# VH-VL binders against q58483, part 26

Target 1, 193 residues: q58483
Amino acid sequence: MKVIGISGSPRPEGNTTLLVREALNAIAEEGIETEFISLADKELNPCIGCNMCKEEGKCPIIDDVDEILKKMKEADGIILGSPVYFGGVSAQLKMLMDRSRPLRIGFQLRNKVGGAVAVGASRNGGQETTIQQIHNFFLIHSMIVVGDNDPTAHYGGTGVGKAPGDCKNDDIGLETARNLGKKVAEVVKLIKK
Key: E = the ipSAE of ESMFold2; O = the ipSAE of OpenDDE; V2 = 0.75 times the mean of E and O plus 0.25 times the DockQ between their complexes.

## First folded at step 10 (VH-VL; framework fv_anetumab)

Design k2 (at its last look DockQ between E and O 0.37; V2 from the best seeds 0.00; counts 0 for: pae E 8.9 > 2)
Fold by OpenDDE, look of step 10:
Structure k2 (fold): chain C 193 residues (1-193), chain A 124 residues (1-124), chain B 111 residues (1-111)
Amino acid sequence: as target 1 above (193 residues)
Amino acid sequence: QVELVQSGAEVKKPGESLKISCKGSGYSFTSYWIGWVRQAPGKGLEWMGIIYPGDSDTRYSPSFQGQVTISADKSISTAYLQWSSLKASDTAMYYCARLPYYFDDEGWDYFDIWGQGTLVTVSS
Amino acid sequence: DIALTQPASVSGSPGQSITISCTGTSSDVGRYNYVSWYQQHPGKAPKLMIYEVSNRPSGVSNRFSGSKSGNTASLTISGLQAEDEADYYCSSYTDSSTYVVFGGGTKLTVL
């Protein structure tokens, strides 16, 4: 069993990365293999809507997306994290999402477990709406969407960070992230049972 | 009419305490970060730290962590920089400045409004 | 502490164009478009001249322009005037615990 966590933050070690890693740590504690991926240093290009992926099964654009998609395909669970940018995901994460169309061919992510992490500058700063976009992505791929586990159970990992490193001191955020990890791990185990 | 007005020059002796002020006006004081910048005589600008008056979130440069205290009183739109025990090496011009933007996973951008500076002289 | 590297001094005649460089690393200038430039006349507070590499605040002369290539940002002052004589500091966001770093400053002399 393997779960990957992807941070859509333009920072390789930003608050989003911190929470995604926290979720992965919780998963690792459950005995599941984890891998963290940051989009910060990746070459990502937007989908150009050529639809070649629908015809040929692969995207003609050559960048770092293909490798990430392969990892997504191989994983049993996927955590996507994003900072809150205008109530939505970062452009980096959106590019990955948009470029994931090849995986929708045959629904290659079907029944994989999806969890979402969002970090905003305020406690009510768009974390839910951002997570919703991530959840929609999972749903469109026919994945199994989960929220964070009890007792915090809501939509996923939600952190607050006005500045770099803030999430280190966001106990609520850290807890939700860990509970997300636990939930993902639990459901992954159920599916693989 | 946006401006930062700092307290007057200070002449102190080593070991004395000091608290200088920076008052904002013409804008929502609680919506912008306030930073402090040191400039020793004939030297360059040094970033000391910042505070968000809205919640008093404070960040220090490692070089100034524990050396000074940054605080704010939002009720009077004033930020403060203080020393418990001044040293001769604290002699410098101190500027407060406003930072207009902050976002998660984004950097601190720029200081768009500056106070006029407070000269602090510490000598025996 | 990290610092951005600026030339100690530059000079030019009235009407000329001069450029001040600000060299950082891939963790600051090279990574982010959060480079700012400040002008400081003797005995005065710094004034923001450029933000985010190339943007001018309102009221700043269009003679001032900013650019960046690699790890080096540049401030260009065209049509140099006597009043441009001042110290100029660049700054950038960094990935370090020091969120903002300044350059060492450049003294511009108008001949």
Scores: ipSAE 0.017, ipTM 0.569, lowest interface PAE 6.7, mean pLDDT 92
Fold by ESMFold2, look of step 10:
Structure k2 (fold): chain C 193 residues (1-193), chain A 124 residues (1-124), chain B 111 residues (1-111)
Amino acid sequence: as target 1 above (193 residues)
Amino acid sequence: QVELVQSGAEVKKPGESLKISCKGSGYSFTSYWIGWVRQAPGKGLEWMGIIYPGDSDTRYSPSFQGQVTISADKSISTAYLQWSSLKASDTAMYYCARLPYYFDDEGWDYFDIWGQGTLVTVSS
Amino acid sequence: DIALTQPASVSGSPGQSITISCTGTSSDVGRYNYVSWYQQHPGKAPKLMIYEVSNRPSGVSNRFSGSKSGNTASLTISGLQAEDEADYYCSSYTDSSTYVVFGGGTKLTVL
């Protein structure tokens, strides 16, 4: 069993990374293999709408997206995290989402567990709207969407931070990220039994 | 003309209170962090803390936590550094400096505009 | 409190190039590209010379350049001139409780 966590932040080692890793740590404590992937150092290009992937099963654009899609296909659970950029996901994460069409052929992500994380500059600063965009992506791939576990149970990991590392002091946000990880681990174990 | 103008030099005795000011002009005061930096006589630069006047988010170096108060009054574009009880070791030059802030999750790595400094002398 | 390590002094003759080092850790200089350099003449406020490791603000001579490798940032001054004689400080972001750290300063003497 394996869960991957992907940070869509354009910044390495920022608050989104911190919360995604917190969720992965909770999953690792349940005996599940984890892997973290940052989009910050990846070559990503937008989908150009060519439709070649429908016929070829693979996107003709050569960049880092293909290897990330391979890891998503191999995982049993996927956590996507993003900073809140104008109430939604980063452009980097959106490029990965738009380029994921090869995985929709045959619904290769079907029944994988999906969890979402978002970080904004204020507590009520678009984290939930960003998480909903990530949830929509999971639903369109026929995935199982989970939020954070009790007692924080809402839509996923929500953090607050202006500077890198600020979420280290966001006890509420850290708890939601850990509870997301616990819920992802619980459901992965349930569907694999 | 972007500038930070600080209040004048101060001569104080140990135990007295003090509040020095830093007025920003020529830019959107609430859109930049303002930091305070100490330089004791003949010594290097020492970061004290920082404030974002837009929402008063205030952070302190551990060496100064509880020793000073950093605040701002955005209605007059002014940041403050304040002591409740000065010590002789507070004798130093104090600078305010502006730090750009454009995006969430952006680190603080440079002060692009500096005030002229406020010399504080604390002597018995 | 984590101070960045700089040499106490450096000297050079007019026209030469000199380099000032700034050594931090994998938690600051080695982790982030939030490194800056300041020049301070006697009795004056510091002036920003380099930001984000290698960027030069408007009005700063192209004789000043910055770089980093691993945990060490460097300021290089080419074509040394008498007015370059000053104290130089590096600074870096860190996500420790300090947030911002300065180096101890380097006195540059133009011979």
Scores: ipSAE 0.006, ipTM 0.648, lowest interface PAE 8.9, mean pLDDT 90
ESMFold2 (binder alone), look of step 10: mean pLDDT 89; pTM 0.922

Design k3 (at its last look DockQ between E and O 0.03; V2 from the best seeds 0.00; counts 0 for: pae O 10.9 > 2, placed apart)
Fold by OpenDDE, look of step 10:
Structure k3 (fold): chain C 193 residues (1-193), chain A 124 residues (1-124), chain B 111 residues (1-111)
Amino acid sequence: as target 1 above (193 residues)
Amino acid sequence: QVELVQSGAEVKKPGESLKISCKGSGYSFTSYWIGWVRQAPGKGLEWMGIIYPGDSDTRYSPSFQGQVTISADKSISTAYLQWSSLKASDTAMYYCARLPYYFDSQGWDYFDIWGQGTLVTVSS
Amino acid sequence: DIALTQPASVSGSPGQSITISCTGTSSDVGRYNYVSWYQQHPGKAPKLMIYEVSNRPSGVSNRFSGSKSGNTASLTISGLQAEDEADYYCSSYTDSSTYVVFGGGTKLTVL
């Protein structure tokens, strides 16, 4: 069993990365293999809507997206994390999402477990709306969407970070992230049973 | 009480292998990066590399890439620095330190907690 | 290995204020606000004194302050005390192949 965590933050090691890793740590504690991926240093290009992927099953754009998609395909669970940019996901994450169309052919991510992490500058600064976009992505791929586990159980990992590293002191954020990890791990185990 | 405790001093000969340890306590070991810093006798601090114990993501300074191996065992909250073949020039004090925050595109930050250091002496 | 430039030594009398400079380039100190300062007494491990140019960790005396202008960061120690005698190292994130670079260190002597 393997779960990957992807940070859509333009910062390779920021608050989003911190929370995603926290979720992955919780998963690892459950004996599941984890891998972290940052989009910050990746070559990402937007989907151009050419629909070649629908015709050929492959995107004609050559960049780092294909490798990420392969990892997504191989994983049993996927955590997507994003900073809150105007109430939504980062452009980096959105590009990956948009370019994931090849995986929808045959629904290659079907029944994989999806969890979402969002970090904003305020506790109610768009984390939920951002997570909603991620959840929609999972749903569109016919994945199994989960929120964070009890007792925090809501929509996923939600952190507050006004400055770099702030989330390390966000006990609520860290707890939700860990509970997300626990939930993902639990459901992954249920599916693989 | 957050602390890092390192293994004891080592006296080795050139060509020998060595693995020193750094054990963290008082905090979530898997949630912070651990770095290694070298300090040759009478010299300054050198950034060697860091590891995230949670997933073993490891980053090396170019100067130390391929020269040493940084690893971690999160089950016992321990980070390691090891050499396959020591050189006399490896004689130094080696510190492990905790990196509380990190910046993706904006870089790594600071070490807030330091181990007491491990003196490694390599001589024929 | 590349290092930030610090004066080899500085000195001051008790009660005085001294400043230690740390000069980098537009790829490190000049580009980022990720400058840290460490104090190291003989035979001891370094201690974090300043992070992110001007922030003090809990427990660090307010006599220590940090600033930056251009490619040069500065550590200022006011009300110099005997216990301040130590080596001081700056560090910064860098765009170069090295992630973090340290300065060469400054020996502070309290006269």
Scores: ipSAE 0.005, ipTM 0.513, lowest interface PAE 10.9, mean pLDDT 91
Fold by ESMFold2, look of step 10:
Structure k3 (fold): chain C 193 residues (1-193), chain A 124 residues (1-124), chain B 111 residues (1-111)
Amino acid sequence: as target 1 above (193 residues)
Amino acid sequence: QVELVQSGAEVKKPGESLKISCKGSGYSFTSYWIGWVRQAPGKGLEWMGIIYPGDSDTRYSPSFQGQVTISADKSISTAYLQWSSLKASDTAMYYCARLPYYFDSQGWDYFDIWGQGTLVTVSS
Amino acid sequence: DIALTQPASVSGSPGQSITISCTGTSSDVGRYNYVSWYQQHPGKAPKLMIYEVSNRPSGVSNRFSGSKSGNTASLTISGLQAEDEADYYCSSYTDSSTYVVFGGGTKLTVL
């Protein structure tokens, strides 16, 4: 069993990374292998709308996206995290999402467990709208969407941070991320019998 | 035009209190962090701390924690640096500086606008 | 709040290029692309010359450039002019509780 966590932050270190790692730590405590992937150090290009992936099963653009899609296909659970950029996901994460069509061919993510993380500059600062974009991505790939476990049970990991690293002191945000990880682990175990 | 205007030079004795000011104009004062930087005579720049005037979130360098108070009055677009009891070692030039506003967790990147400085001299 | 390491002084003749180094750690300069450089003439406030490693603010001469490799950032000034004589400070974000760290400063003398 394996769960990957992907940070869509354009910064190599920051609050999104902290929350995604916190969720993965909770999953690792349940005996599940985890891997963290940062999009900050990846070459990502926008989808160009060519439709060639429909025929070939693979995007013709050569960059880091294809290897990330392979890891998503191999995982049992996927956590996507993003900073809140204007009420939604980062451009980096959106590029990955837009380029994911090869995985929808044959619904290769079907029934994988999906969890979302978002970090904004203030509480009630667009985390939930960003999480909803991530949830929409999971739903269109026929995945099983989960939020954070009780007692914080809401939509996923939600953090507040104005500066990189601020989320280390966001007790509420850390609890939501940890409980998201617990729920992802629980459901991954259920689907694997 | 964006500017930070600091209060004038101060000559003080050890043990006296002091509050110096930094008035921001030409931008949304509550949307940017304001930092304070110390420069002792003939020495380099030392970061002291910063404040986000929008909610008064205040962060201090460990070297200055408990040594000074940083505050702001957003109604008059002014940040403050305050000592309750000055020491001779507080003699320095003090600058306020603005950090660029970054949406969602991207502040503290660099100091783009600096005040002119306030010279504080503490001697008997 | 330990300082980033800069040479105490650098000198060059008009027209030459010089480079000022700024060495930190994997927790600041090596980790983040939040390195900035400031020029300070005697008696004046610092002025931002380079931000985010290599970006030049509007109004700063293209003779100033920045780069980074590993834990060391560099400010390069090409075509030295008398007006470049000043103190230069680097700064970086850090993931410690200090948040911001400055270098010790470099006095540039134009010979």
Scores: ipSAE 0.006, ipTM 0.563, lowest interface PAE 10.7, mean pLDDT 89
ESMFold2 (binder alone), look of step 10: mean pLDDT 89; pTM 0.919

Design k4 (at its last look DockQ between E and O 0.74; V2 from the best seeds 0.00; counts 0 for: pae O 10.0 > 2)
Fold by ESMFold2, look of step 10:
Structure k4 (fold): chain C 193 residues (1-193), chain A 124 residues (1-124), chain B 111 residues (1-111)
Amino acid sequence: as target 1 above (193 residues)
Amino acid sequence: QVELVQSGAEVKKPGESLKISCKGSGYSFTSYWIGWVRQAPGKGLEWMGIIYPGDSDTRYSPSFQGQVTISADKSISTAYLQWSSLKASDTAMYYCARLPYYFDSSGWDYFDIWGQGTLVTVSS
Amino acid sequence: DIALTQPASVSGSPGQSITISCTGTSSDVGRYNYVSWYQQHPGKAPKLMIYEVSNRPSGVSNRFSGSKSGNTASLTISGLQAEDEADYYCSSYTDSSTYVVFGGGTKLTVL
């Protein structure tokens, strides 16, 4: 069993990475293999609308997206995290989402467990609208969407931070990220029984 | 032109108070952190603390917590560093510097624009 | 707070390459990619040369490059020139209670 966590932040390290890693740590504590992927150091290009992937089963654009899609295909669970950019995901994460059409051929993500993380500069500062965009991505791929586990149970991991590492002091945010990880682990185990 | 302009050199005696200033221009003052850095004569750079003028979120190095006060007046785009009672060991060059801030809550932390420095001399 | 460790001095001849190290811990340099480098000529304010480990601001020569491995960051200056003679400081983000730490500084002498 394997769960990957992807940070869509354009910056290496920071609050989004911190929350995604907290969720993955909770999953690893349940005996599930985890892998963290940052989009910050990846070569990403936007979809150009060519429709070649519909015909060929893969995108003709050569960059780091293809490797990431392969890892998503092999995982049993996927956590996507993003900073809040104007109430939504980062452009980096959106590029990955838009370029994911090859995985929809044959619905290669079907029934994988999806969880979302978002970090904003203020509490209730677009985290939930950003999480909803991530949830929509999971639903369109026929995935199983989960939120954070009890007692925080809402839509996923939500953090607050302006400076790198601020989420270390966001007790509520850290708890939501860990409870998201616990719920992902629980559902992955249930599916794999 | 983005710039930080600091107040002029100060010569003070131990026990006196002091407030030095750092005026930002050419950019949105409330959208960037302003940090203060000390450099004692012949010594290296020491981070003192930072402020985000947009909401006055202020953070201090443990070495300077309670030793100085960092503040800002966003109506005049100015940050301040204050001492209530100067000591001879406060003799140093003091720089203000700007840290970029993006909408991305992950951010990064480096000083892209520096003021010219304010020399503070504390002697009998 | 705890300073990052830099050599007190380095030297090189014009045209050569030199490297300045900046050693921290797993709580700063090893954890975060928020390492920056500053050049300070005598009597002048510091100038940003490298940010986020390896990024170069506009207007900084591509002779300056940065890297990191484990707990150690490095600033490399290729094609050394007389005007590169200065003090160089690294800095890193650390946990939320400390935030920023500078290295002790390195005096670069161009022979």
Scores: ipSAE 0.006, ipTM 0.577, lowest interface PAE 9.6, mean pLDDT 89
Fold by OpenDDE, look of step 10:
Structure k4 (fold): chain C 193 residues (1-193), chain A 124 residues (1-124), chain B 111 residues (1-111)
Amino acid sequence: as target 1 above (193 residues)
Amino acid sequence: QVELVQSGAEVKKPGESLKISCKGSGYSFTSYWIGWVRQAPGKGLEWMGIIYPGDSDTRYSPSFQGQVTISADKSISTAYLQWSSLKASDTAMYYCARLPYYFDSSGWDYFDIWGQGTLVTVSS
Amino acid sequence: DIALTQPASVSGSPGQSITISCTGTSSDVGRYNYVSWYQQHPGKAPKLMIYEVSNRPSGVSNRFSGSKSGNTASLTISGLQAEDEADYYCSSYTDSSTYVVFGGGTKLTVL
């Protein structure tokens, strides 16, 4: 069993990374292999809507997306994390999401477990709406969407930070992230029985 | 153009209070952190602290915590650094600098725009 | 106190490449990709040359490049020019107690 965590932050070691890693740590504690991926240093290009992926099963754009998609395909669970940019996901994450169309052929992510992490500058700064976009992505791929586990149970990992590293001190955020990890691990285990 | 303009040089005596300013222009003042950096004569740069003018969230270096006060008035796009009682050891160049904030709930910890510096001389 | 270690001075001839090291710990340089480099000419304010280990701001010459390995970040200046003579400071995000720390600075002399 393997769960990957992807940070859509333009920062490779930002608060989004912190929370995604926290979720992954919780998953690792459950004995599941984890891998962290940052989009910050990746070459990502937007989908151009050419539909070649539907015809040939592969995107004609050559960049770092294919490798990421491969990892997504191989994983049993996927955590996507994003900073809150105007109430939505980062452009980096959106590009990955948009370019994931090849995986919808045959629904290659079907029944994989999806969890979402959002980090904003305030507690109510768009984390939910951002998570909603991620959830929609999971749903469109026919994945199993989960929120964070009880007792925090809501939509996923939600962090607050105004400066780099602030999420280290966001106990609530860390808790939600860990609970997300636990939930993902739990459901992954259920599916793999 | 984006710039930070600091107040003029100060000559003070030990025990006196002082408040120097840093005014930002050409950008959204409330969307970036402002930091203060000390440089004693012939010495290196010292990170003092930062403030987010949007809500006045302030972070200090442990070395400067309680030693200075960082504040901001967003209505006039100005950040401040002040001392209640100056010491001779406070003699230094003081720079304000901008830290970008990119809604990653973290901002950025580098200073991309710098003021011209304010020289503070404290001597009896 | 948390400090980043830089060589006190480096020198090179015009056209050469020089490298300035910035050594931290697993709590700063080794942990985060939040290393920045600043150039400071005498009597002038520092100027951002590199951020996030290897990114150049607009207007900064491509002769300046940054890298990191382990706990050590490096600034490389290729094709050294007289105008490059300055002090160079590295900085890094640190664990929550300090936020940002500067290196001690390196004086670069162009021979």
Scores: ipSAE 0.007, ipTM 0.533, lowest interface PAE 10.0, mean pLDDT 91
ESMFold2 (binder alone), look of step 10: mean pLDDT 89; pTM 0.922

Design k5 (at its last look DockQ between E and O 0.60; V2 from the best seeds 0.00; counts 0 for: pae O 10.9 > 2)
Fold by OpenDDE, look of step 10:
Structure k5 (fold): chain C 193 residues (1-193), chain A 124 residues (1-124), chain B 111 residues (1-111)
Amino acid sequence: as target 1 above (193 residues)
Amino acid sequence: QVELVQSGAEVKKPGESLKISCKGSGYSFTSYWIGWVRQAPGKGLEWMGIIYPGDSDTRYSPSFQGQVTISADKSISTAYLQWSSLKASDTAMYYCARLPYYYDSSGWDYFDIWGQGTLVTVSS
Amino acid sequence: DIALTQPASVSGSPGQSITISCTGTSSDVGRYNYVSWYQQHPGKAPKLMIYEVSNRPSGVSNRFSGSKSGNTASLTISGLQAEDEADYYCSSYTDSSTYVVFGGGTKLTVL
């Protein structure tokens, strides 16, 4: 069993990364292999809507997306994290999402467990709406969407970072992230049982 | 062009107060942190603290906490470093520098733009 | 206080490649990719040469490169030139309350 965590933050070691890693740590504690991926250093290009992927099963754009998609395909669970940019996911994450169309061929992510992490500047700063976009992505791929586990159970990992370094002190955020990890691990185990 | 311009050299006596300035131009002053870095004569760089002019959020190094005050006036794109009572050991070059602000950053990163420095000499 | 460890001095001849190390801990260099390098000529302000371990700002020569392994970051200067003679400082974000810490600096002499 393997769960990957992907940070859509343009920062390789940002608050999003921190929370995603917290979730992954919780998963690792459950004995599941984890891998962290940051989009910050990746070459990502937007989908151009050419539909070549529908015809040939592969995107004609050559960048780092294919490798990421491969990892997504191989994983049993996927955690996507994003900073809150105008109430939505980062452009980096959106590009990955948009470029994931090849994986809809045959629904290659079907029944994989999806969890979402969002980090904003305030507690009510768009984390939910951002997570919703991630959830929609999971749903569109026919994945199994989960939220964070009880007692924090809501939509996933939600962190607050007003300034750099603040998220590590966001106990609530860290808790939600860990609970997300636990939930993902639990459901992954259920599916693989 | 993006630049930080600092106030001129200061010669002071122990016990005197001092406030030096750093004015930013060519960029959105409220969108970047401003940091202060001390360099004693013949010594290395010391991270003093930073301020976000947008809301005046200020962070100090433990070594400088309570020793100096960092402030900013965003209306004139200026950051300040001040002492209430100077000591001879405060003699140093003081640089202001810009840190890019990233909402999603888990840590403080780099100084991409530096002022020319303000030499502060404290002697009796 | 937390400090990053740099060699006091390094030297090289023109055209050579030299490397300056910056050793921290698992709480700074080893944990974060927030390592920066600054060049400082005598009497001048520091100049950013590398940020986030290996990124080079625009205008900085491609002779400068950065890397990290474990708790040690490295600045490599290839094709050493006379103008490269300067002090070089590394910095890193740290989990400590210091936020950012500088190395002690390395004096590079071009022979």
Scores: ipSAE 0.006, ipTM 0.532, lowest interface PAE 10.9, mean pLDDT 91
Fold by ESMFold2, look of step 10:
Structure k5 (fold): chain C 193 residues (1-193), chain A 124 residues (1-124), chain B 111 residues (1-111)
Amino acid sequence: as target 1 above (193 residues)
Amino acid sequence: QVELVQSGAEVKKPGESLKISCKGSGYSFTSYWIGWVRQAPGKGLEWMGIIYPGDSDTRYSPSFQGQVTISADKSISTAYLQWSSLKASDTAMYYCARLPYYYDSSGWDYFDIWGQGTLVTVSS
Amino acid sequence: DIALTQPASVSGSPGQSITISCTGTSSDVGRYNYVSWYQQHPGKAPKLMIYEVSNRPSGVSNRFSGSKSGNTASLTISGLQAEDEADYYCSSYTDSSTYVVFGGGTKLTVL
């Protein structure tokens, strides 16, 4: 069993990374292999709408997206994290989402467990709307969407931070991320029985 | 032209109060952190603290907590560094500097624009 | 807060390359890619030369380059020129409550 966590932040060591890693740490404590991927140092290009992936089974654009898609296909669970950019995901994460259509051919992500994390500059500052965008991505790939486990049980990991590392001091945010990881691990174990 | 212009040199006596200023121009003042850096004569750079003028979020190095007050007036694009009672050991060059601020984890890793400095001399 | 460790001085002849080290810990330089370098000529304000380990701001010569390995960051100046004679400071984000720390500074002498 394997769960990957992907940070859509343009910053390689930001608060989004911290929160995604907290969720992965909780999963690793349950004996599940984890891997973290940052989009900050990846070559990503937007989808050009050519529709060739439907015909060929892969996108003709050569960049780092294909390797990330392969890792998503291998995983049993996927955690996507993003900073809140104008109430939604970063452009980096959106590029990956738009370019994920090869995985929708044959619904290769079907029934994988999806969890979401978002970090904003203030509490209730767009984390939930950003998480909803991520949830929509999971749903259209026929995935199983989970939120954070009790007692924080809401929509996923929600952090607050302006400066690098601020989320280390967001005890509530860290708890939601850890509880998201616990829920992802629980459901992955249930479906793999 | 993005610039930070600081108030002029000060010669003060111990026990006096002082407020020095740092005026930003050529950019959206409320969209960037402003930090203060001290350099004692013949010594290196020392981070004092930082303010986000947009909401006055202010943070201090532990070495300077309670020693100075950092503030800003966003209506005139100006940040301030204040002492209520100067000491001779406050003699130093004081720089303000701008940090980029973007969402998620940016803005506190480097100072992209520096003021020219304000020399504060405190002597009897 | 601890200062990042830099050599007190370094020297080189015109045309040579030199490297200035900046050693921190696994809680700052070793953990984060938020390392920057500043040049300060006598009587002048510091100037940003390198940010995020290896990036040059616009207007900084490509003779200046940065790198990191483990807990140590490095500033390399190639093709030394007389104008490079200055003090150089590194800075890093840190996990401590200070958030930002500077190195002690390195005086570069161009012989």
Scores: ipSAE 0.006, ipTM 0.593, lowest interface PAE 10.0, mean pLDDT 89
ESMFold2 (binder alone), look of step 10: mean pLDDT 90; pTM 0.926

